VHH binders against Mitochondrial Rho GTPase 3 (MIRO3). Designs and how they scored, part 10

Target 1, 175 residues: Mitochondrial Rho GTPase 3 (MIRO3), of Arabidopsis thaliana (Mouse-ear cress) (q9ma88r425to599)
Amino acid sequence: RKVVQCFVFGPKNAGKSALLNQFIGRSYDDDSNNNNGSTDEHYAVNMVKEPGVISDTDKTLVLKEVRIKDDGFMLSKEALAACDVAIFIYDSSDEYSWNRAVDMLAEVATIAKDSGYVFPCLMVAAKTDLDPFPVAIQESTRVTQDIGIDAPIPISSKLGDVSNLFRKILTAAEN

## First folded at step 3 (VHH)

Design t2 (from D5a with S98E Q103K W104L; framework vhh_7qbe_3)
Fold by ESMFold2-Fast, scan of step 3:
Structure t2 (fold): chain B 175 residues (1-175), chain A 120 residues (1-120)
Amino acid sequence: as target 1 above (175 residues)
Amino acid sequence: QLQLVESGGGLVQAGGSLRLSCTASGRTYSMGWFRQGPGKEREFVASISWSGGKTYYADSVKGRFTISRDNAKNTLYLQMNSLKSEDTAVYYCAADRELYYSKLSDYDYWGKGTRVTVSS
C-alpha cells in the first residue's frame, strides 16, 4: 500500500483542523479555533478509495498539519522532509486569509527550491458555504496563473464537500 | 513590461518626516526599497511580502522607517521618521514578479528613483 504525505499549511482559522477532523470522520465544528498559535505537528490518516478501483490500488493518505506562530514563522528544510504534496488552505470569505496563504506558499516554495525538494503545491479555498471576498475570483485566478499552479480547489467542511480535494491530492502526487 | 514609479522625495530638515510612494503598472509580489547616497553603493533599506505580514529592515533604519503596501492600488510606501543627514540618498523601489521571498536579494524590476535630501 502506497503512502502519500500531504502537508497542510494555512493561516489560523482557515479550516485546517476542521478539514483534518472531517477526513478521519469526526464531527465538523466551525467554531473550533487553534487558540495556542504555537508551532505543533498534527496528523490525520485515512485510506482513499476511488469508485470502481480494485482494493490493491488503494492508497493511504496522510494529512500533516503544519502549525505556525501568529507573529511569523521560519520553516527548516527538515520540516519539509518526506512531503509528497503541499496544500495551502484559506478562508474563501476572507481576503487576509488568502494573502497569508500565498505568503506561506512563497516561503515553502523557496525552502523547497533551496533544498532541492520537488513536490506539487495546491491552493484550497475553504468555507465555500460563505460568500467570497470581493474580487476573489479575479485575484485567485491571476495569482495561480502567474505562479503556474492550478486554480484553487473549493471545499466546504460544513457542507461535507471535500472528496474532490482528496482525489486531486492523489493525482498531483502521481504526476 | 512592469514599470515602477516613485514619488514623495524632497528636501527635509533633520528630525523631519517624509512618505515615499511607489506605484506599479501591474501585479507584484515581494517589494522593497533601496537607496544610494552620494559616493556610496546601493544599499538595502526595507522589504515586504505580498500580504504585508513579513517585513525586513536594515539595522540603520529600524524603529525609524516603516514599509507598507496597498495591493488594491498596486502601491508600496515607505514612511520615514526621525530623518538624519545620513539618510540623504536617491531611493529606489524594487519588485519581483516571482513568489520567492528573499530579503537583501536584488530584484528584477526597478524604478528610476526619487531623491531625498536631509539638511543638517
Scores: ipSAE 0.014, ipTM 0.312, lowest interface PAE 7.1, mean pLDDT 74

Design t3 (framework vhh_7qbe_3)
Fold by ESMFold2-Fast, scan of step 3:
Structure t3 (fold): chain B 175 residues (1-175), chain A 122 residues (1-122)
Amino acid sequence: as target 1 above (175 residues)
Amino acid sequence: QLQLVESGGGLVQAGGSLRLSCTASGRTYSMGWFRQGPGKEREFVASISWSGGKTYYADSVKGRFTISRDNAKNTLYLQMNSLKSEDTAVYYCAADRELYYSGTNPSEYDYWGKGTRVTVSS
């Protein structure tokens, strides 16, 4: 896949805007900022490659913040068909943020399955520079049983190294 | 501007039932019910996702209250059974127009109704 469409979900204040702002800073797309709100979409684009690898492995990663508007975009069959990877961001210091993100993942996975679509769903722990809230093992086991998720991927939008997250998104999209 | 209008509040005796409705002037996504009793902060009661596939309840109302929605009518419902004097409060409808799920924190909802009063006497 030359272009990877990653849908970004998460409750308010989970760190979605901070992640997208950091992502935009690496590969500026004039249309991403100028069209934000005009099309009822918020997105960022970046070209990702591995150090020392030839150009043929280069991919374009598109992060699209999920916003539901009057047209229902981002949860339509068209949106589901376009999704290569979904990420669900939560504030690692907030138990309620975790619970909401898990519920979002379960709902999106159910809608996708019911509609005949399958794509990887990844949990992302944001704001790891704050005091993290430990997720109970029982919660993780329950969600894994129902959805089959991997361990959450930690990031700090404030401190700012998200390269591991981008690599995991690309890997998930290709498997 | 999105407007939310609650209805169905009133006076009922303990053990009774009441159904609240909330009608939105336009499409909403995540929706919930919150309440504020005398001398208390606004507290979470129940929430429902855009699809209706996810519902969440405060422990104090689990098994007694049922949240539901009719998206074709832009209407949210709260069926309240086995009412207790502790359920006496002003009940507020809340909605988010951008998120399909907002959860249990009042600060996560952008739109609020003016509230409907529920008094449970015993």
Scores: ipSAE 0.006, ipTM 0.224, lowest interface PAE 9.2, mean pLDDT 71

Design t4 (from D5a with S98E S102T Q103R W104T S105E; framework vhh_7qbe_3)
Fold by ESMFold2-Fast, scan of step 3:
Structure t4 (fold): chain B 175 residues (1-175), chain A 120 residues (1-120)
Amino acid sequence: as target 1 above (175 residues)
Amino acid sequence: QLQLVESGGGLVQAGGSLRLSCTASGRTYSMGWFRQGPGKEREFVASISWSGGKTYYADSVKGRFTISRDNAKNTLYLQMNSLKSEDTAVYYCAADRELYYTRTEDYDYWGKGTRVTVSS
């Protein structure tokens, strides 16, 4: 089976852990990767069925959370070689979260260019069950249009609405 | 076409302060300041990300200069404190229109420059 590696970026409290747990259908506390009582990595793996495609062509999707430290992300250029799709998740109710996610996208895109890597980047608006920050829809739509990427993909882990994101990740990986 | 206009340059005494401004005719993403002294190549001074959350400074100005931006006004600022004679240069504003570039070497748009002279 084809494996798609999706790197998950976003500022602290953007909803990265909630997204990964929702993806594998687990509660927040049941991550088996933590059985040693210490971990610097968090990832989720599952199979995603493509509509209208037979099961033997289904993709395995890996969501790998990129660690955040000192308002930056902990990632070497060599590690980025494994990235098929990068997503940048932000809290849709928090303007600071949006600004930080945009900065992370710019930094990752720069590293990719410098290293000769090519992969799509997607913005993800999390916590859409909360009220958006002022001018959020207008500003985020304009920014994504200006940089030539799709409009932010809305999700809510609290409401369980995340299925459209996984399909868009797989579609982006095919381009 | 995107235009950048610098202002705020002038003559200032050593130890003094000066604030440079750069106004863009449209939306910009990464922005920065470069300078060129007499008989020298253009050198990096400072850069700032889209949100203002990430800034970079040349070692020679770190702790003395502060870069900031106001995206609503399409304006970039450079607050220069504790000025030294070696800060004498033409200061250039630079901008990327693309969100993807945060490196100063990848700036696509440049202003005409504003001259700063620091006297003893």
Scores: ipSAE 0.014, ipTM 0.315, lowest interface PAE 7.2, mean pLDDT 75

Design t5 (framework vhh_7qbe_3)
Fold by ESMFold2-Fast, scan of step 3:
Structure t5 (fold): chain B 175 residues (1-175), chain A 118 residues (1-118)
Amino acid sequence: as target 1 above (175 residues)
Amino acid sequence: QLQLVESGGGLVQAGGSLRLSCTASGRTYSMGWFRQGPGKEREFVASISWSGGKTYYADSVKGRFTISRDNAKNTLYLQMNSLKSEDTAVYYCAADRELYYSSEYDYWGKGTRVTVSS
């Protein structure tokens, strides 16, 4: 696909804004490089090239933040029709953040199943520059194995390292 | 195989309180309490999401009952306050091991009896 629509879910303070800022080439600690795309409160866009491939294989990734409604309900099922990859981000130092991200994954997976939508789901462990909550690695590994998805992908917005996440998104989008 | 075991039922006077517990043999996601009173069909009481961030209550128990969970202990709770004779029922714990929320749970306990005397 020429354009990959990635929906970004996560509780407040999980790192969604920091992830979107990194995606356009800005680091967590500055705002000096905005030339390769734009950041809005809702999404960020960038054209991604894999090393050694020709321009004909270039893809545009769109990371769109999904806002949680005040009543606790997420997106309508109609809104999920545009999703190519669902990303669930949590603060790796906060057990509540992890539990809430799992709740969001369950809700999105249920809506997708009921609506006949098919897209891969990725868990993203943010703020890996901080100490994880007790037993975090063991619990998150067991839960993701049980659910049938890949282990959480670590990122640190403070360190600017999101290359592995981008590769995982491209791989998931290729089926 | 997932097993659910309820406890905490008993005889209590109207206006009293009881706390029900349900221990699961393994991980569960969405969990809930249902009850079946004398001469009635099974009815929904309360449900809770994995994190406890989403809870739902039947109108008949809202404000009197509180559902909670302790995932480290694989245990679901129902705190019942201001009990009425209408709350007399066998209370059942229900759960799904699957991530999906469903209107019909796959796993059920055998129930614990609550009798509220007027």
Scores: ipSAE 0.017, ipTM 0.441, lowest interface PAE 5.6, mean pLDDT 74

Design t6 (from D5a with S98E Q103K W104A S105E D106E; framework vhh_7qbe_3)
Fold by ESMFold2-Fast, scan of step 3:
Structure t6 (fold): chain B 175 residues (1-175), chain A 120 residues (1-120)
Amino acid sequence: as target 1 above (175 residues)
Amino acid sequence: QLQLVESGGGLVQAGGSLRLSCTASGRTYSMGWFRQGPGKEREFVASISWSGGKTYYADSVKGRFTISRDNAKNTLYLQMNSLKSEDTAVYYCAADRELYYSKAEEYDYWGKGTRVTVSS
């Protein structure tokens, strides 16, 4: 059985907790949340499957929230060795949130390059039920295209649709 | 295709101030300032992330120089205060189209430089 470690980055109030809650909420098992561990770690574990494609092998996805301190993230170089895929979540209505998420992606990409680690990076646009900040659509598309990653993946915890993101994470980890 | 043009260099007395500018012909991500003094290798001065939220400085300039950017104008700035004779150098603007934060040899694009001379 395949286990995928997804590190979740993003500034404060970007929607990280809402994403992790939605991830465990879609499971048939209400007790799939493992954030009651003996450490300060916050993570969620669940099985991802496609109900319309029962021939596909179910996979275990672990969403590990990376802690934030003083508007930066708390993560050692060694810890990044366990990353299979990194996602960078931002509040699509907040320009500061977008700017901070891009800076975090740049920092993680630099650490990975310096350490010889290779894993895909995905931008996640949260709170798409809110109005975007000015220039957001053009800016986010241009930035992701210029840096060679996929366009931001939209989600909304209020609208309850995050399933496509989890499948995209698993697909990225396979490539 | 990306071009960088520095300006603002000149002659200034020790203890004085200068503001350097660098205008890019298109979008950039990580940007930085480097300098090369007479008979020296090119050295890192300061760098700034795309949003301006993260900045890095060489120990020799920390507290005296301030790097900033205006993304709407595709322009990078270096405010130099309390200038010393050892700050005499040709100052180069550097830019990356990648997300990597780089120093020295890792920047993809470089300007032709602007000369700063600090006299006593």
Scores: ipSAE 0.013, ipTM 0.286, lowest interface PAE 7.9, mean pLDDT 75

Design t7 (framework vhh_7qbe_3)
Fold by ESMFold2-Fast, scan of step 3:
Structure t7 (fold): chain B 175 residues (1-175), chain A 121 residues (1-121)
Amino acid sequence: as target 1 above (175 residues)
Amino acid sequence: QLQLVESGGGLVQAGGSLRLSCTASGRTYSMGWFRQGPGKEREFVASISWSGGKTYYADSVKGRFTISRDNAKNTLYLQMNSLKSEDTAVYYCAADRELYYSSLPEEYDYWGKGTRVTVSS
């Protein structure tokens, strides 16, 4: 059975906790299942197929939240060797959040290139139920196109599910 | 089609300061400064992330040089303090349209023509 290691990056207040709660507990406001199956806040395991999501039954998705300090991430270069797919989460209503998420992606891409690691990177636009920052859709789409990754994937823990994100993570990790 | 134009070079006495500027004709992501002194190979000086939140410096300039950028003006800066005769070089602005940060000149796609800095004793 293939285990997919998804490293979750993003600045403080980007929506990482809401995303992890939705994956772990299948409920945005259900704290009883928060960090279910994890002994450390760095890890979250999606043990069950998300309702309405088509996915492989022989795969386990592990979400590893990367700790943040001083707007940078706290992760050794060696630990990155275990990454199968990296996602970079930003608050779609906050231009500063977008800027920091892009910087994190650039740093991770630099480490991967220098170390010979190969894994896909995905941008995730959180809090899409809020008003976007000026030119957010066009600017974020242009940046991802310029660097050769998919357009940002929108999510909202209040309005919908993360089925599209879940499917894209598993698909990206397959190659 | 992307063009980089450096300015701010000149003659300065040892211990003095200079501020270099580099204006891009369009959007850039990773940016850096490189230099080439008389009879030397082109060497890395400093680089900066798109948001300015991450900066990298060559050991020879740490504590003396500060790199910064203003994305609204498409402009990169290098504040050079405590200049030494060894800092005498042509300084080149470099940019990439990809997010990769590098200390290797061959990894940057766009280059300015350079601005000359001469540090006298």
Scores: ipSAE 0.017, ipTM 0.464, lowest interface PAE 6.5, mean pLDDT 75

Design t8 (framework vhh_7qbe_3)
Fold by ESMFold2-Fast, scan of step 3:
Structure t8 (fold): chain B 175 residues (1-175), chain A 119 residues (1-119)
Amino acid sequence: as target 1 above (175 residues)
Amino acid sequence: QLQLVESGGGLVQAGGSLRLSCTASGRTYSMGWFRQGPGKEREFVASISWSGGKTYYADSVKGRFTISRDNAKNTLYLQMNSLKSEDTAVYYCAADRELYYTSSDYDYWGKGTRVTVSS
């Protein structure tokens, strides 16, 4: 069975932990215990049904939370070699969260381009049960169109509305 | 189609302050300031990421200059403090419409604004 490695980026309080907690069968691996580690990693693992196929062809989806220090982006170039899909999660009610998530996407895209790695990048609008920040729809639509990625995928972990994201991650990994 | 217009240049005494502005006609990602002084090559001054959360400065201006941006106004700023005669130059605004952060390959440039620092 194929394993899809999805790297989860986003600023503090964006909803990364809540998203990982939505996965059944969570596995707890803490790579921050490595002697020279500046990036902490948490894993959530689940068997996910492939779009349009029956359960005996299901893939394993791994959500790996990438923890980046506030004072700098220190993701190793080598770590990105394992990435099949990168998602950048932000709090849809917080403009600072949106701005930081775009910065993270830009930095990861630059490292990937410099390394010759190719993987899809998806923006994820979390906490959509809250009111969006001013001009959020216009801003996010314009930015994602300008950079050539899909419009942000809305989720609400509080409301349990995350299934569309998992489907889109699996679809992106196949292309 | 993207246009950048700098403003705020002028004559100022050594030790003084000056604020430069650069207004873009549309969306920009990475932005920066460069300068070219009399008899010198064009040099990097400062750059700023899309959100304003990441800034970079040339060693010669660290602690004296502050780069900032207001994305709602499509405007980039450079606050210049403790000006020295060596800061005399034409200051250029530069921008990319691509997410990739590079200080040397900006696609769009303004016409420049002149800063003269007298003794």
Scores: ipSAE 0.014, ipTM 0.318, lowest interface PAE 7.4, mean pLDDT 74

Design t9 (framework vhh_7qbe_3)
Fold by ESMFold2-Fast, scan of step 3:
Structure t9 (fold): chain B 175 residues (1-175), chain A 121 residues (1-121)
Amino acid sequence: as target 1 above (175 residues)
Amino acid sequence: QLQLVESGGGLVQAGGSLRLSCTASGRTYSMGWFRQGPGKEREFVASISWSGGKTYYADSVKGRFTISRDNAKNTLYLQMNSLKSEDTAVYYCAADRELYYSYRSEDYDYWGKGTRVTVSS
């Protein structure tokens, strides 16, 4: 079984903790530790069957929330070496959330390039049960094309459907 | 716990230049400068991404101010040129624990106590 390390980035209130809780089968829970201690990180692990595989192979998908520590440990050169896929989650109803997520992607891509690492980057539109911010469709399509990535993947933590996101992560990790 | 210390403020004549510095006690990511003039609310001046590849400026300072950073020294800079009397303010350094930029003061977790800049006519 292959282990896929997926690093989860995103601005404040984008839904990172909700996604992690949903991934491990927990009900949506807004009770996440706000402690900014250097060793505090969220991990979620599940075994996922790859859809359509004749051999019925199982994969372990690990979602690791990347929280910036005071010492910068999680975005060190060594930490990024373990990344198989990076996802950048944003609140689809908040224009500033989108802008910050795009900047995070650009900065992480720069760190990866400077460190000699290559991994796929995916944008994730959270809270799609809410109305999108003005011009969201036009801007998200233009920006993702400009930076050479796929269109944002929609999810709704409240509705409990994230299977398409997990399928996309596993597919990206194999390419 | 991250501590930010600003320096470089002072008295300067209109049309003059001044360079502000902000040194952090540890590693910083997204950083910015905000200012508060006499009798005014705190306003955004400029921000810079962790890599330095993206910079953002308030329209009132665009073309006159340059934000930059030296990550090896944990230091943020603001080069202020063509200073005007309306630039008179206490300048605050701000840093966030996440790798992004923001125009909103509410998004920054760490703040310095400020350095005073007075532009005389």
Scores: ipSAE 0.014, ipTM 0.348, lowest interface PAE 6.7, mean pLDDT 73

Design x1 (framework vhh_8fcz_2)
Fold by ESMFold2-Fast, scan of step 3:
Order: structure tokens, then sequence, then C-alpha cells
Structure x1 (fold): chain B 175 residues (1-175), chain A 122 residues (1-122)
């Protein structure tokens, strides 16, 4: 009942599908049961307990992958009304991936402000098992400070290290 | 501290062309909308053109629409104003201006620097 809707943005090959598959161990292609369903939406759902609280309260975390086409994301302005937390995932070894993820965050933040929607935005540094680009740590930390969001959250789907991300998503949704 | 350095102004005949340049430093250039504003002799500041942080959206004052083109190069931290079909009414000091709010176009402007003089006369 306490559902946290997390929209997952990021450029092509940033690791979005790997994150969703790791989160639940499967993907959901369509919620429609008697339809020629589209694979256009990719969801991962799990029941997660709140981090760092003394409580029996559980939340259902839903990760919804936002589709990419022609270097942009495919999401209606109205669909953004359902967002409780937005994450922007990038390949930490690829400067173009970082730049594009920040561009997506800026675009989403602009749409949210224009529409009166309020939700936290988090940057996610994926593929931390690879060598980072030359200015990765200093530049990404500085940019996130400039735009008033938390420092990028590192993950590695290849190494199975994603638990800290889910904890931070739930914490952000609490505020 | 924000630094904006305009260049490319000069004297040109009516119907001529000029390209103005603005070199930016001291802020995350690729995350702010950029604008050109001008001050004609004996008049107040007039907004000319704006470009979103990504370059995906451009806007123009009615007086320059179809004649001016605003361009940005985020890698070089530059914004440009390509001016064509110049008129005597375009005579002004041109200033590069950073939007005050991160990522949001149409906010009030911080304009800094000395500007660059454009004079259109026969």
Amino acid sequence: as target 1 above (175 residues)
Amino acid sequence: QVQLVESGGGLVQPGGSLRLSCAASGFTFSRYAMNWVRQPPGKGLEWVSGISWSGGKTTYADSVEGRFTIIRDNDKKMVYLQMTSLKTEDTAVYYCAKDRELYYSGSYFDYEGQGTQVTVSS
C-alpha cells in the first residue's frame, strides 16, 4: 500500500535494464492480461523495508524504466505526476553518459517545475567496476552540489553492489 | 565568481552580418540558459534572444526573429549570436547574460562583462 514510484532515466547503455533485472531478478513487460501487450514499458517491483528506522513499516518500491529514443526519453508530461523519486543513471566510465544523464535531469526538473510536481532527483553512477573518466569524481560532485542534489550514488550491477541505492531511494521518498 | 567576456562587435553597413561571441567561466555553463540583451543609445536594456541549457530551445524578440540565430557550444563554454540583415535600429551595446536560476529559462538575468558595441550605419 505504501508504494514508492521510482522513475529510472539514463542514456542508452547506462545500465538501466541491468539494474531493474538485478533489483527483482525478473522484468515485467506488460500489466495487461488479455491484450496484445507492448514491451514498451519495463518495470521491476519489490517489497523493501525502510532503511535506518525502528519500524514494522514496509514500502513497495517500483522501478520504472523510462524508454530512450533518438537520444531523448519517451515520457509524457502527465505521466510524471506519478513520480515519487527520479533517478538518473550513467556509465561512470563514459563522460558522454554523464553529460547526457545531467541533461535528462535538467529537462525533468524543468517539466516538474512547470507542472507543479515535486519529487527528489538522484544521480546514480553505474559500472563502477570500470575505470572512471578523468574528471568523474570531482566534476560530478561539484555539479550535483551546484544543482542542489546529493552526490552521485555508486553501484555495480556486475559486482552485485546495489543495496545502498535502494536505501537512498527510500530515504529520499520519506522527505 | 562568474565571468562573461563578449566580443565580435564592430561597424557594419545596413544589410550586413556580424557574429558575436561570449566566453563563459566560473559556473557550470552547460546547466544554465544563456541570453543576449542589448542597450541602444539613450534607451534601456532590451532582451534579444535566449537559448536553453541544452541548446534544444531558442527564443527571439519579435524585432530580431528570422534575422538573428543564437547558438551555444557547451564543450567550449561559448554562446554566439549570428546577426544577419542588420538594421540601424540594431545599433547597441550587446551583453551576454546568464539566467539567474539553474536549468530554468525565462528567469531574471545576471548580465556581466563590458559588452560589445555594434554600430549599424551607412
Scores: ipSAE 0.000, ipTM 0.152, lowest interface PAE 13.9, mean pLDDT 72

Design x2 (framework vhh_8emy_2)
Fold by ESMFold2-Fast, scan of step 3:
Structure x2 (fold): chain B 175 residues (1-175), chain A 122 residues (1-122)
Amino acid sequence: as target 1 above (175 residues)
Amino acid sequence: QVQLQESGGGLVQPGSSLRLSCAASGFTFSRYAMHWVRQAPGKGPEWVSSISWSGGSTNYATSVKGRFSISRDNPSKTLYLQMNSLRPEDSAVYYCAKDRELYYSGSYFDYRGQGTQVTVSS
């Protein structure tokens, strides 16, 4: 209830690290550790207070970057049991980035269904300060409707605008 | 290695119903949008209907809307087209088609099956 565990998926250069850095100003990263068999992790933690509500509705958000390898993500089926909200981030100027993020979403949704896990999935359009790929806005909206999730949430780490994403995370987690 | 095998066509009278099936193999069926396309003698191919990878959205050509219903069964890797109130104008070879992109419901496809003949006549 008090802690919202968000898993952040997305292809290389989609803006995952930039999102984590924007969220807290600096993310913890222990992948430079020389421990053999250690899980590589990059995550950001912050407290979010909802203005005008009782303090026991305050939430701690944990954004955990899921590492990628060979166009796929590296995460066990069992690890998904800890997921409260899955975030799929893509570079809004790159059609390849969009296609890979959608692929990851469908794979995660399939694993969750097969394992009996239930959590909301959110698409995040990063780098909205750049020109979108041709037909991106209409196609991305259509595809998210087709998949049955909310339209992509735009953010820009360069513009510092991520407030709508955090509001959407809190809303999704409070179902 | 992609295979699509249509079945269920035949000769029927106007006003009748038919249910077409398409058995898919050689790809992860549950991750692709699927389409039905038809071609009548002397005419170009006409898109009939589409269904998303999850089955969550469907689209129909104006000529068949309200009469045809597309559906899929991902566990059995089968696509269906329920055709009601058939008209002579619906006579064609019906093909199922696989979309080219994973999880994307586009208007293009990279593979069609051999087709199944539907003839609507008195």
Scores: ipSAE 0.000, ipTM 0.128, lowest interface PAE 14.3, mean pLDDT 71

Design x3 (framework vhh_8fcz_2)
Fold by ESMFold2-Fast, scan of step 3:
Structure x3 (fold): chain B 175 residues (1-175), chain A 123 residues (1-123)
Amino acid sequence: as target 1 above (175 residues)
Amino acid sequence: QVQLVESGGGLVQPGGSLRLSCAASGRTFSSYSMNWVRQPPGKGLEWVSGISWSGGSTTYADSVEGRFTIIRDNDKKMVYLQMTSLKTEDTAVYYCAADRSLYYSQWSDYDYEGQGTQVTVSS
C-alpha cells in the first residue's frame, strides 16, 4: 500500500506529541522530508522509503493522534475503518500509563472485532531513559502475549532511534 | 459495574490452611484484573496478590510468596486465594479488589472492593 494510516493512542503524558514531532522531522532511512503536515487534530505525515530499494516501494505514513475525552475514547467505529496500524504508547516509568494503554488496546480491539475490522496493534514504550516501574521489564512480554500482540517497542530521547518503529509499522502494514 | 462478595474466612491455628472465595457479578468480569488486599488490626491496607484478566499472570507480596496461591475461574466469575502455612501475622480482614486495567498492579487504586472476610490466626 502507498499510504499507511497509523492511529496513535495513549494516556495523557505518554509521549504522543513527542512521537509525532520526531516523525515530522524525519523519514525512515531517506533524508527527504518534503511531505510534512500538521492539523488541529494532531496529524503528522512523512514519506518513508526502505533503504536499498527502488522508488516504487516508497510509502506515505500518516500518524494521527487519537484524542482522549473524559476517561474514554472519542473514536467512532466508523473512524476505525481508516486504520491500517494502531499504536499504543505509554510512559515506561509509570505503571498507570502502562495499564491505561493496555486497557485502550483492549477497547480498540473489541470495537474492531465487533465492526469486522482487522489491523495490527503495536505497543510503544516511551521514555525508556527513565527508570521503569518494578513490574515493567519482567512482565511486559508476558502481558503482551496474554493479549496476543508483539512485545513493546522502546522509544527514548536518549536512544533517539525511531527507525525500528517505522520498520515494524511498514512490516505490519504489509501483512 | 462489578460487585464483589468475599467468603471463606474464619479462625485457624498457626500452620493451618484456608481458601477464600470472591464471587463477582457482571458480564465484564473477564475484562478486569483481580487482587487480594488485607487490613490487619490497627494497620493500613496491604496488597497480597494479583492475577491478570486471563489468569495467565500472577504475582505475590514477598510476605506470602510460596504460601498463598491466587486462582481465577472466569466461567464461574470467581477468584480464590488458597492460603497455607498461616502465621499470626496473616490475621486481617481480606478484600478482593477489581482493577479495570487488564494487568494487575499492587500500586493501583482499585475500582471495586468487596465487603471483606475476616481471617484470624491464633494459637
Scores: ipSAE 0.000, ipTM 0.139, lowest interface PAE 13.1, mean pLDDT 68

Design x4 (framework vhh_7mjh_2)
Fold by ESMFold2-Fast, scan of step 3:
Structure x4 (fold): chain B 175 residues (1-175), chain A 120 residues (1-120)
Amino acid sequence: as target 1 above (175 residues)
Amino acid sequence: EVQLVESGGGLVQPGGSLRLSCAASGFTFSRYAMSWVRQAPGKGLEWIGRISWSGKTSYNPSLKSLVTISRDNSKNTLYLQMNSLRAEDTATYYCARDRELYYSGSFDYWGQGTTVTVSS
């Protein structure tokens, strides 16, 4: 009955679509033959069950993909009022993907502060089945500590390893 | 070879303004975040601020009201505008390439520095 709105930011090819597909139960290869370019993949909704918790505490999590065009967000300042948690996803094997995700976090944090909005921000390291860019682990941890957020959360949509992220999103939204 | 060359330092009166430049070469400047760092005589390094490859800035809170960082990707040049300079701002100023794009990341290349002296 409790609904958590999670806004999903990240550069192109960071794995946003793969994450949303995994969240609604689609396989990594589910849309392999779709050439018509039409997608309704703006959001994904599902119930998140907490192990060892009574069923009446089940929560609805909404992942809303924030569209990007060129170097900008397709998101109104007022729309951010609905955000309970923001996640910033990057390709853990690509330093420029990391660079862009950090820039997006800084921009969103500025808009939130200017508007008086308060919500937790989480970095998400996608494609952890690939080799990380050099020094990624140590430096990304330092950067997130300096910003005042948790260390990046690793996921792999290709390997189906995304469940720890959804739990962390719900935990962040409780505060 | 990666090179960063600072310029624009010199003697300035208290309350004055100064703009430093950093000319970058040997890499794709537009794809890297850049920082300014200073070192006063006999003191440690002090981070001033950073500008991302897209132009987003972040600053040391103690210096935010005094400085502005900008970049011109068409000229591969980084700038530091300083206003209301005080004697405590006397330092050697370095530009540095941010490997991880933010403060406390690893700086992999530094310039040789340009000296700013604030004195009457």
Scores: ipSAE 0.000, ipTM 0.124, lowest interface PAE 15.8, mean pLDDT 72

